VH-VL binders against q9m4b5. Designs and how they scored, part 19

Target 1, 129 residues: q9m4b5
Amino acid sequence: MQQQGSKSGSEMEVTWEDQQNINIFSRLNNRVHDLDDDIKSAKEKCENLEDAGNELILADEEMVRFQIGEVFAHVPRDDVETKIEEMKEATCKSLEKLEQEKESIVTQMAALKKVLYAKFKDSINLEED
Key: E = the ipSAE of ESMFold2; O = the ipSAE of OpenDDE; V2 = 0.75 times the mean of E and O plus 0.25 times the DockQ between their complexes.

## First folded at step 14 (VH-VL; framework fv_tislelizumab)

Design k3 (at its last fold request DockQ between E and O 0.49; V2 from the best seeds 0.56)
Fold by OpenDDE, look of step 14:
Structure k3 (fold): chain C 129 residues (1-129), chain A 119 residues (1-119), chain B 107 residues (1-107)
Amino acid sequence: as target 1 above (129 residues)
Amino acid sequence: QVQLQESGPGLVKPSETLSLTCTVSGFSLSDYYVHWIRQPPGKGLEWIGVIYYSGSTKYNPSLKSRVTISKDTSKNQVSLKLSSVTAADTAVYYCAREGYPSGYLFDYWGQGTTVTVSS
Amino acid sequence: DIVMTQSPDSLAVSLGERATINCKSSQSVSNYVAWYQQKPGQPPKLLINWASFRERGVPDRFSGSGYGTDFTLTISSLQAEDVAVYYCQQYNSYPYTFGQGTKLEIK
């Protein structure tokens, strides 16, 4: 985020509120990046769980090898299937919440951008390169 | 008015799990992040972790393996669990809020709750 | 982790005089620095946010400055109620970290 002088040669006065809005915007932007990482991770986990579930459906064995920590155990397929489904549901719900949070923050950022661009026009850049 | 209040056992035995609750009022946990910070006796402040709107958490790497933060928005409560405690975990524990879109960091704190780890 | 180092550890200043506390970060933290005042038996109180923004209700005698790695908290005219421990904090990146604190006393 950069603030530049007015093209017209007139320096626009930056108020305390303006600077605060810029700072908040920057902080929110950083938060969005954090959430992006979390969302990516959650998506990956959700997909992995879905894949695992699908593999179990295709399995003919009543007992399957399941990893618990550093130990492999033989566990009934049906139990593992149930567990995977529960984990999937929980993970997907978590993903939804993350996305909602991101959307909320993005909305806040948009509002700040509107205010800042209304005042500073081309003398401020709030876009990510 | 905005208020945060920490609660939990004042005494925990070594190797046990410390469990604390931060009860908030005057604002919703859906609108604010909540952080946990601790302060050993006569020492400075240590950031423990934060919980987001979504329930996503970030932890201090020094405590990550032992710490869990969760929340119940409907009850206006944030929980802190710290496992395998030692004497080094003796401290005053604070919860503090971080607000959006205000962006204020730690603008309100609880009064803190003292936790002593002792046999 | 980003290390925040305050100086001095302890400061004695006469009433009405200027008090200056410095904080240095081990790496750049932009303007993501906060200053807190803590009195005995109380939680820290936020004084300054974003290195130089004074919180509402904070007296005008408190001011913050700095960017990057060097930050300063200034009390232009020390008052009796200003006796406390002051902490700087960075929130540029996790984990958030605090300075070791500066004890401010009246000379």
Scores: ipSAE 0.773, ipTM 0.890, lowest interface PAE 0.6, mean pLDDT 93
Fold by ESMFold2, fold request of step 16:
Structure k3 (fold): chain C 129 residues (1-129), chain A 119 residues (1-119), chain B 107 residues (1-107)
Amino acid sequence: as target 1 above (129 residues)
Amino acid sequence: QVQLQESGPGLVKPSETLSLTCTVSGFSLSDYYVHWIRQPPGKGLEWIGVIYYSGSTKYNPSLKSRVTISKDTSKNQVSLKLSSVTAADTAVYYCAREGYPSGYLFDYWGQGTTVTVSS
Amino acid sequence: DIVMTQSPDSLAVSLGERATINCKSSQSVSNYVAWYQQKPGQPPKLLINWASFRERGVPDRFSGSGYGTDFTLTISSLQAEDVAVYYCQQYNSYPYTFGQGTKLEIK
């Protein structure tokens, strides 16, 4: 009768470099998730510093309590206002760097997807929902 | 040919800042992460931190308050500064490359530079 | 911090025999483990990445295995040039951490 061309197992050669590229893609994906956590934390810090600055502006006090390590210290409100603004600027710079880093990683992943899909087609799935 | 080379003063006084430079060749700092690792005499290895493509950094929490890693891509240099040093900071300091794309840990290391902290 | 614990701390093996070094992590690190060889006065040299993937130029007698928390480096037939200290390292989570090292000697 008719012969069926169906075989068990993998019929595709996976080279040393192919396995490296798959491992690298998986690692980059994890790095994007770690960067997302860092970006979320930086955004929350920026929001908290904005709130603290607004509360300081609304207060009438010349001296305010400011946390230094494990203790609060009374410092002039003008010095605290300056410190909060410095921390906001530093946090915004850090956030910008983190978002640039994520963009670079996502670009690398897109390039690697092209290479891996070109070779393995339907036999791999590199997409996230 | 990929190379990393550490340089800096070998002797640092307590409470001062140690400052090291890693000079790289054969690859671009725009394409690779560089890490700092140290090894105290007769002991194992301790990861200090990494600088990312963007210049963003991650530091070992045990050192975070005292460590700064920065880079100058045009000079092919990565810098390490560790402030307020004590005898516990005496070690061989290495810079090492994480491969491109990331995941090749640590395929190239510098030769290491010995830093001694003493009065 | 994820603690990487190697065993044994030192090991003596006859030439041509098999050497086995174990590494255990305090929590799962998937396959994000590297193994390094370090000879006196030299930086560490990467042998194995992703727990089992031998780096280019590393002799076939070196192999790695494991996933999760238990990892093994095996030298199937010890050579004189394999005398060194060996380190495992996790890179699953920051801070990256190393095992305390295993000194391998010829018996």
Scores: ipSAE 0.501, ipTM 0.798, lowest interface PAE 2.0, mean pLDDT 86
ESMFold2, look of step 14: ipSAE 0.463; ipTM 0.788
ESMFold2 (binder alone), look of step 14: mean pLDDT 92; pTM 0.947
ESMFold2, fold request of step 16: ipSAE 0.430, 0.426; ipTM 0.779, 0.780
ESMFold2 (binder alone), fold request of step 16: mean pLDDT 93, 92, 92; pTM 0.948, 0.948, 0.947
OpenDDE, fold request of step 16: ipSAE 0.592, 0.662, 0.655; ipTM 0.848, 0.863, 0.861

Design k4 (at its last look DockQ between E and O 0.58; V2 from the best seeds 0.00; counts 0 for: pae E 3.9 > 2)
Fold by ESMFold2, look of step 14:
Structure k4 (fold): chain C 129 residues (1-129), chain A 119 residues (1-119), chain B 107 residues (1-107)
Amino acid sequence: as target 1 above (129 residues)
Amino acid sequence: QVQLQESGPGLVKPSETLSLTCTVSGFSLSSYYVHWIRQPPGKGLEWIGVIYYSGSTKYNPSLKSRVTISKDTSKNQVSLKLSSVTAADTAVYYCAREGYPESYLFDYWGQGTTVTVSS
Amino acid sequence: DIVMTQSPDSLAVSLGERATINCKSSQSVSNYVAWYQQKPGQPPKLLINWASFRERGVPDRFSGSGYGTDFTLTISSLQAEDVAVYYCQQYNSYPYTFGQGTKLEIK
């Protein structure tokens, strides 16, 4: 299906509109895979920030070493906690938007899959293998 | 009326940071991706990068260490920053729209803004 | 990076005749190819998506074909307003890459 030159063997003519719908489905599927990678990365970042915050709660120091880029600096504990919470909130909001974007795309793919299967039945395979 | 318009300084000194803004109208940055593409004088097109719905970005590896794309959806703006510029960064800079489900490619481009890197 | 190589670099065709521009990718890009028209002082204009799908408002004389590595843009009957530089672009994988361009002129 991802190949223009594949033999279909179908007795039905694949119209220009049908080919467009198949191409759209394929592109949306690729986008979902890219989004899944981004979602995985965002979840990992959120977990790492949560772990860092928990380490601060378990430690009773007034000043802590905090990595900013390539440099460690001694900063007040409360400032680091505030920074970590801000980063967590930003990352979780970004993750929410990624999930919403994926949900919209998956919904579009489901609708398109229904149309294409209704017309072509067993002569196409739109399932992820 | 869908429009994109690039703006920023036309002259930038070598080693400085180039900073451009793409102002959009007729569509929402919360629903569409914006790409940056550039074209050196008399030459072809080079894709710089994209900012996703989420604010996540992808960059051309040739520029990745020097480029940042960001957006402010409340102001309908997408920003491009390219650090440590050289004469090779002289080009017309375009922003272009991509979206799902209505647009799957660059259906709308800005008019472009010329940036010259010169002493 | 996937290299997109256009041929020829420059092409002169008589009005009303067929113009053919080829684009070859260094790796398979399936049908994830777009074609653009660019006139002086203007941004590129999308003509063809998915190797063969005309964008809205693009005249029927423009057609595209190809799959995998070999792609063709055809103008079936050249008009004066078709004088421009034409680019192919792959979007199979990042970074998106463009061909070097083909300048089309009236012979």
Scores: ipSAE 0.245, ipTM 0.685, lowest interface PAE 3.9, mean pLDDT 85
Fold by OpenDDE, look of step 14:
Structure k4 (fold): chain C 129 residues (1-129), chain A 119 residues (1-119), chain B 107 residues (1-107)
Amino acid sequence: as target 1 above (129 residues)
Amino acid sequence: QVQLQESGPGLVKPSETLSLTCTVSGFSLSSYYVHWIRQPPGKGLEWIGVIYYSGSTKYNPSLKSRVTISKDTSKNQVSLKLSSVTAADTAVYYCAREGYPESYLFDYWGQGTTVTVSS
Amino acid sequence: DIVMTQSPDSLAVSLGERATINCKSSQSVSNYVAWYQQKPGQPPKLLINWASFRERGVPDRFSGSGYGTDFTLTISSLQAEDVAVYYCQQYNSYPYTFGQGTKLEIK
């Protein structure tokens, strides 16, 4: 975000409230980036769990090899399937919530943009490159 | 009015798990982030972690392996768990709100709760 | 981690005089700096956010300045009630980190 002086017009007075809104916008923008990372990670985990679940469905073995830390254990397929489903459900729900949070923040940012651009017009840039 | 209040055991034995609760009022946990900060006796402040609206968390890397933060929005409670405690974990523990839209950092704090790790 | 270093560690100032506390970050933290006042037995109280914005109810004698790596908290005219420990904090990136604190006393 940058404030650029208008070449042709009187310098618009930046009020305390204006600066606060700019700062809030910046903070929200940073948070969106953080959420993007979290969302990406959550998506990956969700997909991995889905894939794992699918592989288990295809498995004919009653006992499957499962890695716990650095140790491999043989555990009943059905137990692993249940665990994966639980993990998947939790992870996917978390993903959904993260996305909702992002949407909320983006909406807030849009509102701030309207206010700031209404006042500053082209003298402010709130867009990311 | 906005209020945060920490609660939990004042004494924890080494190697045990510290469990604290932050009870909030005057605002919803669905609308504010909540952070945990601690302060060892006579020392400065250390950020522990934060919990988002979604329940997602960020932790201080120095404590990440031992820290868990969760919340129950319906009960207006945020929980902190710190496992494998040592004397170094003796501190006053605070929960603080990350406010919106007036302030985005620690506009309200709990009074803090003292935790001593001792055998 | 970003290290926040305050100076001085302790400061004694006469009533009515200016008090200045500095805070340096190990890397740029933009304007994501907060200042807190902490009195004995109390939690920190937020004074300044975004390096230079006073929180509601904070007296005008408190002011913050700085951007990047160098920040300053100024009390233009020290009052008796200003005796406390002051902390700077960055929230540009996780983990959030605090300065070691500056103890402000009356000379």
Scores: ipSAE 0.554, ipTM 0.838, lowest interface PAE 0.9, mean pLDDT 91
ESMFold2 (binder alone), look of step 14: mean pLDDT 92; pTM 0.936

## First folded at step 15 (VH-VL; framework fv_tislelizumab)

Design m1 (at its last look DockQ between E and O 0.06; V2 from the best seeds 0.00; counts 0 for: pae E 13.7 > 2, placed apart)
Fold by OpenDDE, look of step 15:
Structure m1 (fold): chain C 129 residues (1-129), chain A 119 residues (1-119), chain B 107 residues (1-107)
Amino acid sequence: as target 1 above (129 residues)
Amino acid sequence: QVQLQESGPGLVKPSETLSLTCTVSGFSLSDYYVHWIRQPPGKGLEWIGVIYYSGSTKYNPSLKSRVTISKDTSKNQVSLKLSSVTAADTAVYYCAREGYPSGYYFDYWGQGTTVTVSS
Amino acid sequence: DIVMTQSPDSLAVSLGERATINCKSSQSVSNYVAWYQQKPGQPPKLLINWASFRERGVPDRFSGSGYGTDFTLTISSLQAEDVAVYYCQQYNSYPYTFGQGTKLEIK
């Protein structure tokens, strides 16, 4: 985000409200980047859990090898399946919430862009590089 | 009116887990991020972590391995857990509201709760 | 981590005189700086956000300035009720960090 000083002529006065809007936009933009990282991580976890679940479905063994820390244990397949499903549900729900939050923020940013561009025109750049 | 209030045991033994609750009013946890900050006796402020709308969290790297922050939006409560405490964890613990969407700064603070780690 | 360093650690100013507290960041934090006032037995109170914007209800004698790495909190005319510890804080990046604090007393 760049704010260019007004060239020759009537210097557009930046009001307190304008500055607040610019600050809010900057904050929201940073938040979106944070959310992108979180979303990426959550997606990866969700996919991994889904894959693990699928592998268990293909397993015909009643007892499966499960790693707990540095120790391998034999655990009933049904117990592991239940645990994976619980984790998957929780992780995927978290992912959905993150995506919703991002959508909300992006919507707010769009609204701010309209207001700021309406006033500052080409004197401000709110686009990502 | 916006209010935050910390609560929990004032005394914790070494190696145990410190558990605190922040109860908020005047706003919804679905609309604001909540942070935890602590202040050792006679010292400055240390940021602990934050919980987002989605429940996602960010922690101070110095405490990340020991800290868990969670929330119950329906109860207007944010929780802090700090495991394996030592005397160095003795402090006043604050929960604070982030001034969303206006900024990352803390516009409202709880009164703080004193936690002493002692045998 | 971004280190916030305040100066001085303590300051004694006469009533009605100007008090100036400085805060330096180890790297640029743009204008992502807040100032807080903390009185004994109380939580910090927000005074300034975005480096120079006074919070609602804060007296006009308080002002903030700075951008990048150097920031200043100024009290134009010290009042008795201004005795407190003041903290700067950056929120440019995690982890959020505070200055070590400046103790302001009446001379």
Scores: ipSAE 0.016, ipTM 0.637, lowest interface PAE 6.8, mean pLDDT 88
Fold by ESMFold2, look of step 15:
Structure m1 (fold): chain C 129 residues (1-129), chain A 119 residues (1-119), chain B 107 residues (1-107)
Amino acid sequence: as target 1 above (129 residues)
Amino acid sequence: QVQLQESGPGLVKPSETLSLTCTVSGFSLSDYYVHWIRQPPGKGLEWIGVIYYSGSTKYNPSLKSRVTISKDTSKNQVSLKLSSVTAADTAVYYCAREGYPSGYYFDYWGQGTTVTVSS
Amino acid sequence: DIVMTQSPDSLAVSLGERATINCKSSQSVSNYVAWYQQKPGQPPKLLINWASFRERGVPDRFSGSGYGTDFTLTISSLQAEDVAVYYCQQYNSYPYTFGQGTKLEIK
């Protein structure tokens, strides 16, 4: 092993680059939390659309009230079922894109964690509470 | 406390459909996706698939022609159907929670249910 | 499909010694690798995600490393309770695949 210097000082010495990496990690972590909120909202919307579809199946009515903008209209039940499925598909696509963005950010955070833990060992904690 | 519990018949005849249900508690299916994974006796793990909120599914290509996953969010249940079973489908079947929000790794697993396809 | 190949298939290690389990993917999976421990009659238990990040409640003696195609799970000082089968799993690409497993036992 060909090694120079002492790591005891490096674990306690925070450089400008180290501070930038910590700041970047913090910003990415906040963005992940924003994405988590958006993902959670999209998942809830999918569940609400699923429940609406189930309720429509149980309601054996030919015409139902359906909201178009700020106005309700009476429409055939089958048309509402079609619209609900379209909305579910759109929400799922949005959810998948949010998850892909999050994975990209998490990959960047993992790289930063490796760099920061390699230098600071146990003197820093980047794990989520 | 996060819990997942698989249920279904332990014995299924060849060519019939295997039907399993996963009941979850301690978390909401609006927050986490639940996947199906199986393990043949003495062998490794095989991912089966998942259902998304839109009703879209992703299945292991090796099984996709025979697999249907569905859910009932009001009962906190995710169901698996595997048609035209053979002895090769004998396995322990697990449901597992996807690491939130979209880890595609599995942080909590059910205890598993053993399914034997009789010959 | 991405094939995850573990080595060795079986490993015997003396108590207190280091155990090393390797996992190689057939193509790059970046750091999207998880490790699981499975004891007889039990479901798998998640140990490591993102190749190197220990799950809460997992003892410090477990560690993971790797990026790209080569990954390692290390148990720094084997204890009796660590006897199990260990699996790696990639979650970079559909379908998600597991290694064939490595049986760890006491020598």
Scores: ipSAE 0.000, ipTM 0.541, lowest interface PAE 13.7, mean pLDDT 81
ESMFold2 (binder alone), look of step 15: mean pLDDT 92; pTM 0.934

Design m2 (at its last look DockQ between E and O 0.47; V2 from the best seeds 0.00; counts 0 for: pae E 2.9 > 2)
Fold by ESMFold2, look of step 15:
Structure m2 (fold): chain C 129 residues (1-129), chain A 119 residues (1-119), chain B 107 residues (1-107)
Amino acid sequence: as target 1 above (129 residues)
Amino acid sequence: QVQLQESGPGLVKPSETLSLTCTVSGFSLTDYYVHWIRQPPGKGLEWIGVIYYSGSTKYNPSLKSRVTISKDTSKNQVSLKLSSVTAADTAVYYCAREGYPSGYLFDYWGQGTTVTVSS
Amino acid sequence: DIVMTQSPDSLAVSLGERATINCKSSQSVSNYVAWYQQKPGQPPKLLINWASFRERGVPDRFSGSGYGTDFTLTISSLQAEDVAVYYCQQYNSYPYTFGQGTKLEIK
C-alpha cells in the first residue's frame, strides 16, 4: 500500500507523523473535489430557481402548479414567487459557505504542502495536473 | 481531553420526532466534522450523516427524507432530528468525530444513547 | 451504496495464535478503510485507519492490509482482551458503510 509507512532507516525515513501528513493531504485533496461537486450542484440549483422565476413571470397566470414535497398544489402566483426567492436566497447562502469552506481547505493544503516539500523535496509530488 | 456525549429521551412514540443532542468538549466544531451513527440492538452500525463547518450536511439516502443534523457552535452542540419514527429506528445512537486535520475516521465516539420506539 | 462484507461472521482462535478477518467492498474504496473493535456496552474503538495505519495506543499485534476491494485485519498473537466484535468501514464515498461484524472468541 502506497499509504503505509516505514520508520526504519536513515534521516530521510518516513515517520509515523510524515505518513499521517501524507494521508491527510490526500484526503483534503479529495475533500476539495467533493466540495467542487457540491458547489457545482448549488450553482445549478440557483440557476434553475432563476429560470423558474423568469418562467413564472412570463406565464402571467394567477394560479400555478407548484411542487410541495411529493405532491403538487395549485398556489397563487405571488406565493410561488415568494417561495422561489426564499429558496434562491437559501441556496446562495449555502453556496457562499461551501466556497468559504473550500478556501479554508485549500489554505490548509498549501500549508501542508510547504511542510512536506520542505522535508521531501523532489521525492514527493503534491501537484495536480 | 476530547469528549462527545449524546443526550435525549430514551423513549419515543411511533410517528413522533426523535431529537438528540451531542455535546462536545476538547475540540472546536468550527474545525472538526461530527457524524451520527446508530446501532440497532444486536446488529451492526449504520451511518446517518455528517455536518460540515459551513453547516452543509450529507445524509444516508435511506434516511434523507426524515433526518436533519444541525449545530450550535456557541453551545458546542450537534443535534440530530429524525421524524416519523418506527420500531426500526430503535437503536443506540452515537456521535463521532472525524479526525483533525479532517481526513480520518472516527477517532472519538460518544458513549451512545439508547432510543426505544414504543407505544 | 458500497457494501462491506466481512468473513467469517464468527471466529474462534486459541490464545497466542493468529486471527485473520477479511473485508471485501463491492466497489474500489482505495485505502479508505477503517477497522474498529467493539466490546459489549461500549462504543467502537478505532484500531486501523487508511487500511493499514495503526492508531497510537493500539498494540503492535494488530495490523491491517489491503487496497481497492480486499482488506484484512490480523491479530498476530491473540490475547484474552481481544475478544470482541470487529467491524470494517469504508469512507471513500457517502454513505459511509460498515461490514456486518466478526465476532472473535477464544477457542
Scores: ipSAE 0.382, ipTM 0.762, lowest interface PAE 2.9, mean pLDDT 85
Fold by OpenDDE, look of step 15:
Structure m2 (fold): chain C 129 residues (1-129), chain A 119 residues (1-119), chain B 107 residues (1-107)
Amino acid sequence: as target 1 above (129 residues)
Amino acid sequence: QVQLQESGPGLVKPSETLSLTCTVSGFSLTDYYVHWIRQPPGKGLEWIGVIYYSGSTKYNPSLKSRVTISKDTSKNQVSLKLSSVTAADTAVYYCAREGYPSGYLFDYWGQGTTVTVSS
Amino acid sequence: DIVMTQSPDSLAVSLGERATINCKSSQSVSNYVAWYQQKPGQPPKLLINWASFRERGVPDRFSGSGYGTDFTLTISSLQAEDVAVYYCQQYNSYPYTFGQGTKLEIK
């Protein structure tokens, strides 16, 4: 995001509200980046849990080796499956909520962009490189 | 009117878990982030953590292993849990909001609740 | 962590005179700085946001300036009700951090 001074003789007055909107936009943009990291992490976890679940489905053993901390234990396959499903559900739901939050913020940013571009035109750049 | 109010036990024993609740009114937790900040007696302010719309949380690394922040949007409540407390955790605990699209950081605070860690 | 350092730790100013409090960050925090006023037994009150934006209801005598690493809170004409501890805060990155505070008193 860059602010360019008026090169032409007509100085566009930046109001308090304008500066506020610019600041809010910048803040929201930073928040989106934070959420992107969280979303990436949540997606990875969700996928890992899904893969683990699929692997268990393919397992013919009633007892499976499961790691708890630094200890390996033999636990019933059905118990592990249930736990993985619960974790997957929770993680995927969290992912959905993160994506919804991001969408909300992006929507707010879009609204601010419209207002700011309407006033400042080429004197402002709100596009992310 | 916007209000935040902290509540919880004023006394906690060492090694126990501190549990606090921030009850909000005049706004929705779907529209604001909520932060926890504490202030030891006669000292400055320390940021503890924040909870987002989604329930995602960020914590101070100095407290990350001991802190959990959660919320119940339907009850307009944000919770703070701090485990394994010591005398160093004695402080006034505040909750404060961060709002979008208003963009204001910590524009409203609770009155704070005093927590003393003592045997 | 970004360290916020205020100066001075304490300040005594005569009524009607200018009070100036400085805040330095260990790293650039752009304009993501807030100033708070705290009176005994009360929570901090937001005065300035984004380094220079005065919160609604805050008297005109309060002003903030700065960008990057150096920030200043100015009270142009100190009033009796301005006696308090003032804190700067950065919110550029987590964890959010505060200055150690400046105690402002009347001479």
Scores: ipSAE 0.703, ipTM 0.875, lowest interface PAE 0.7, mean pLDDT 93
ESMFold2 (binder alone), look of step 15: mean pLDDT 92; pTM 0.948

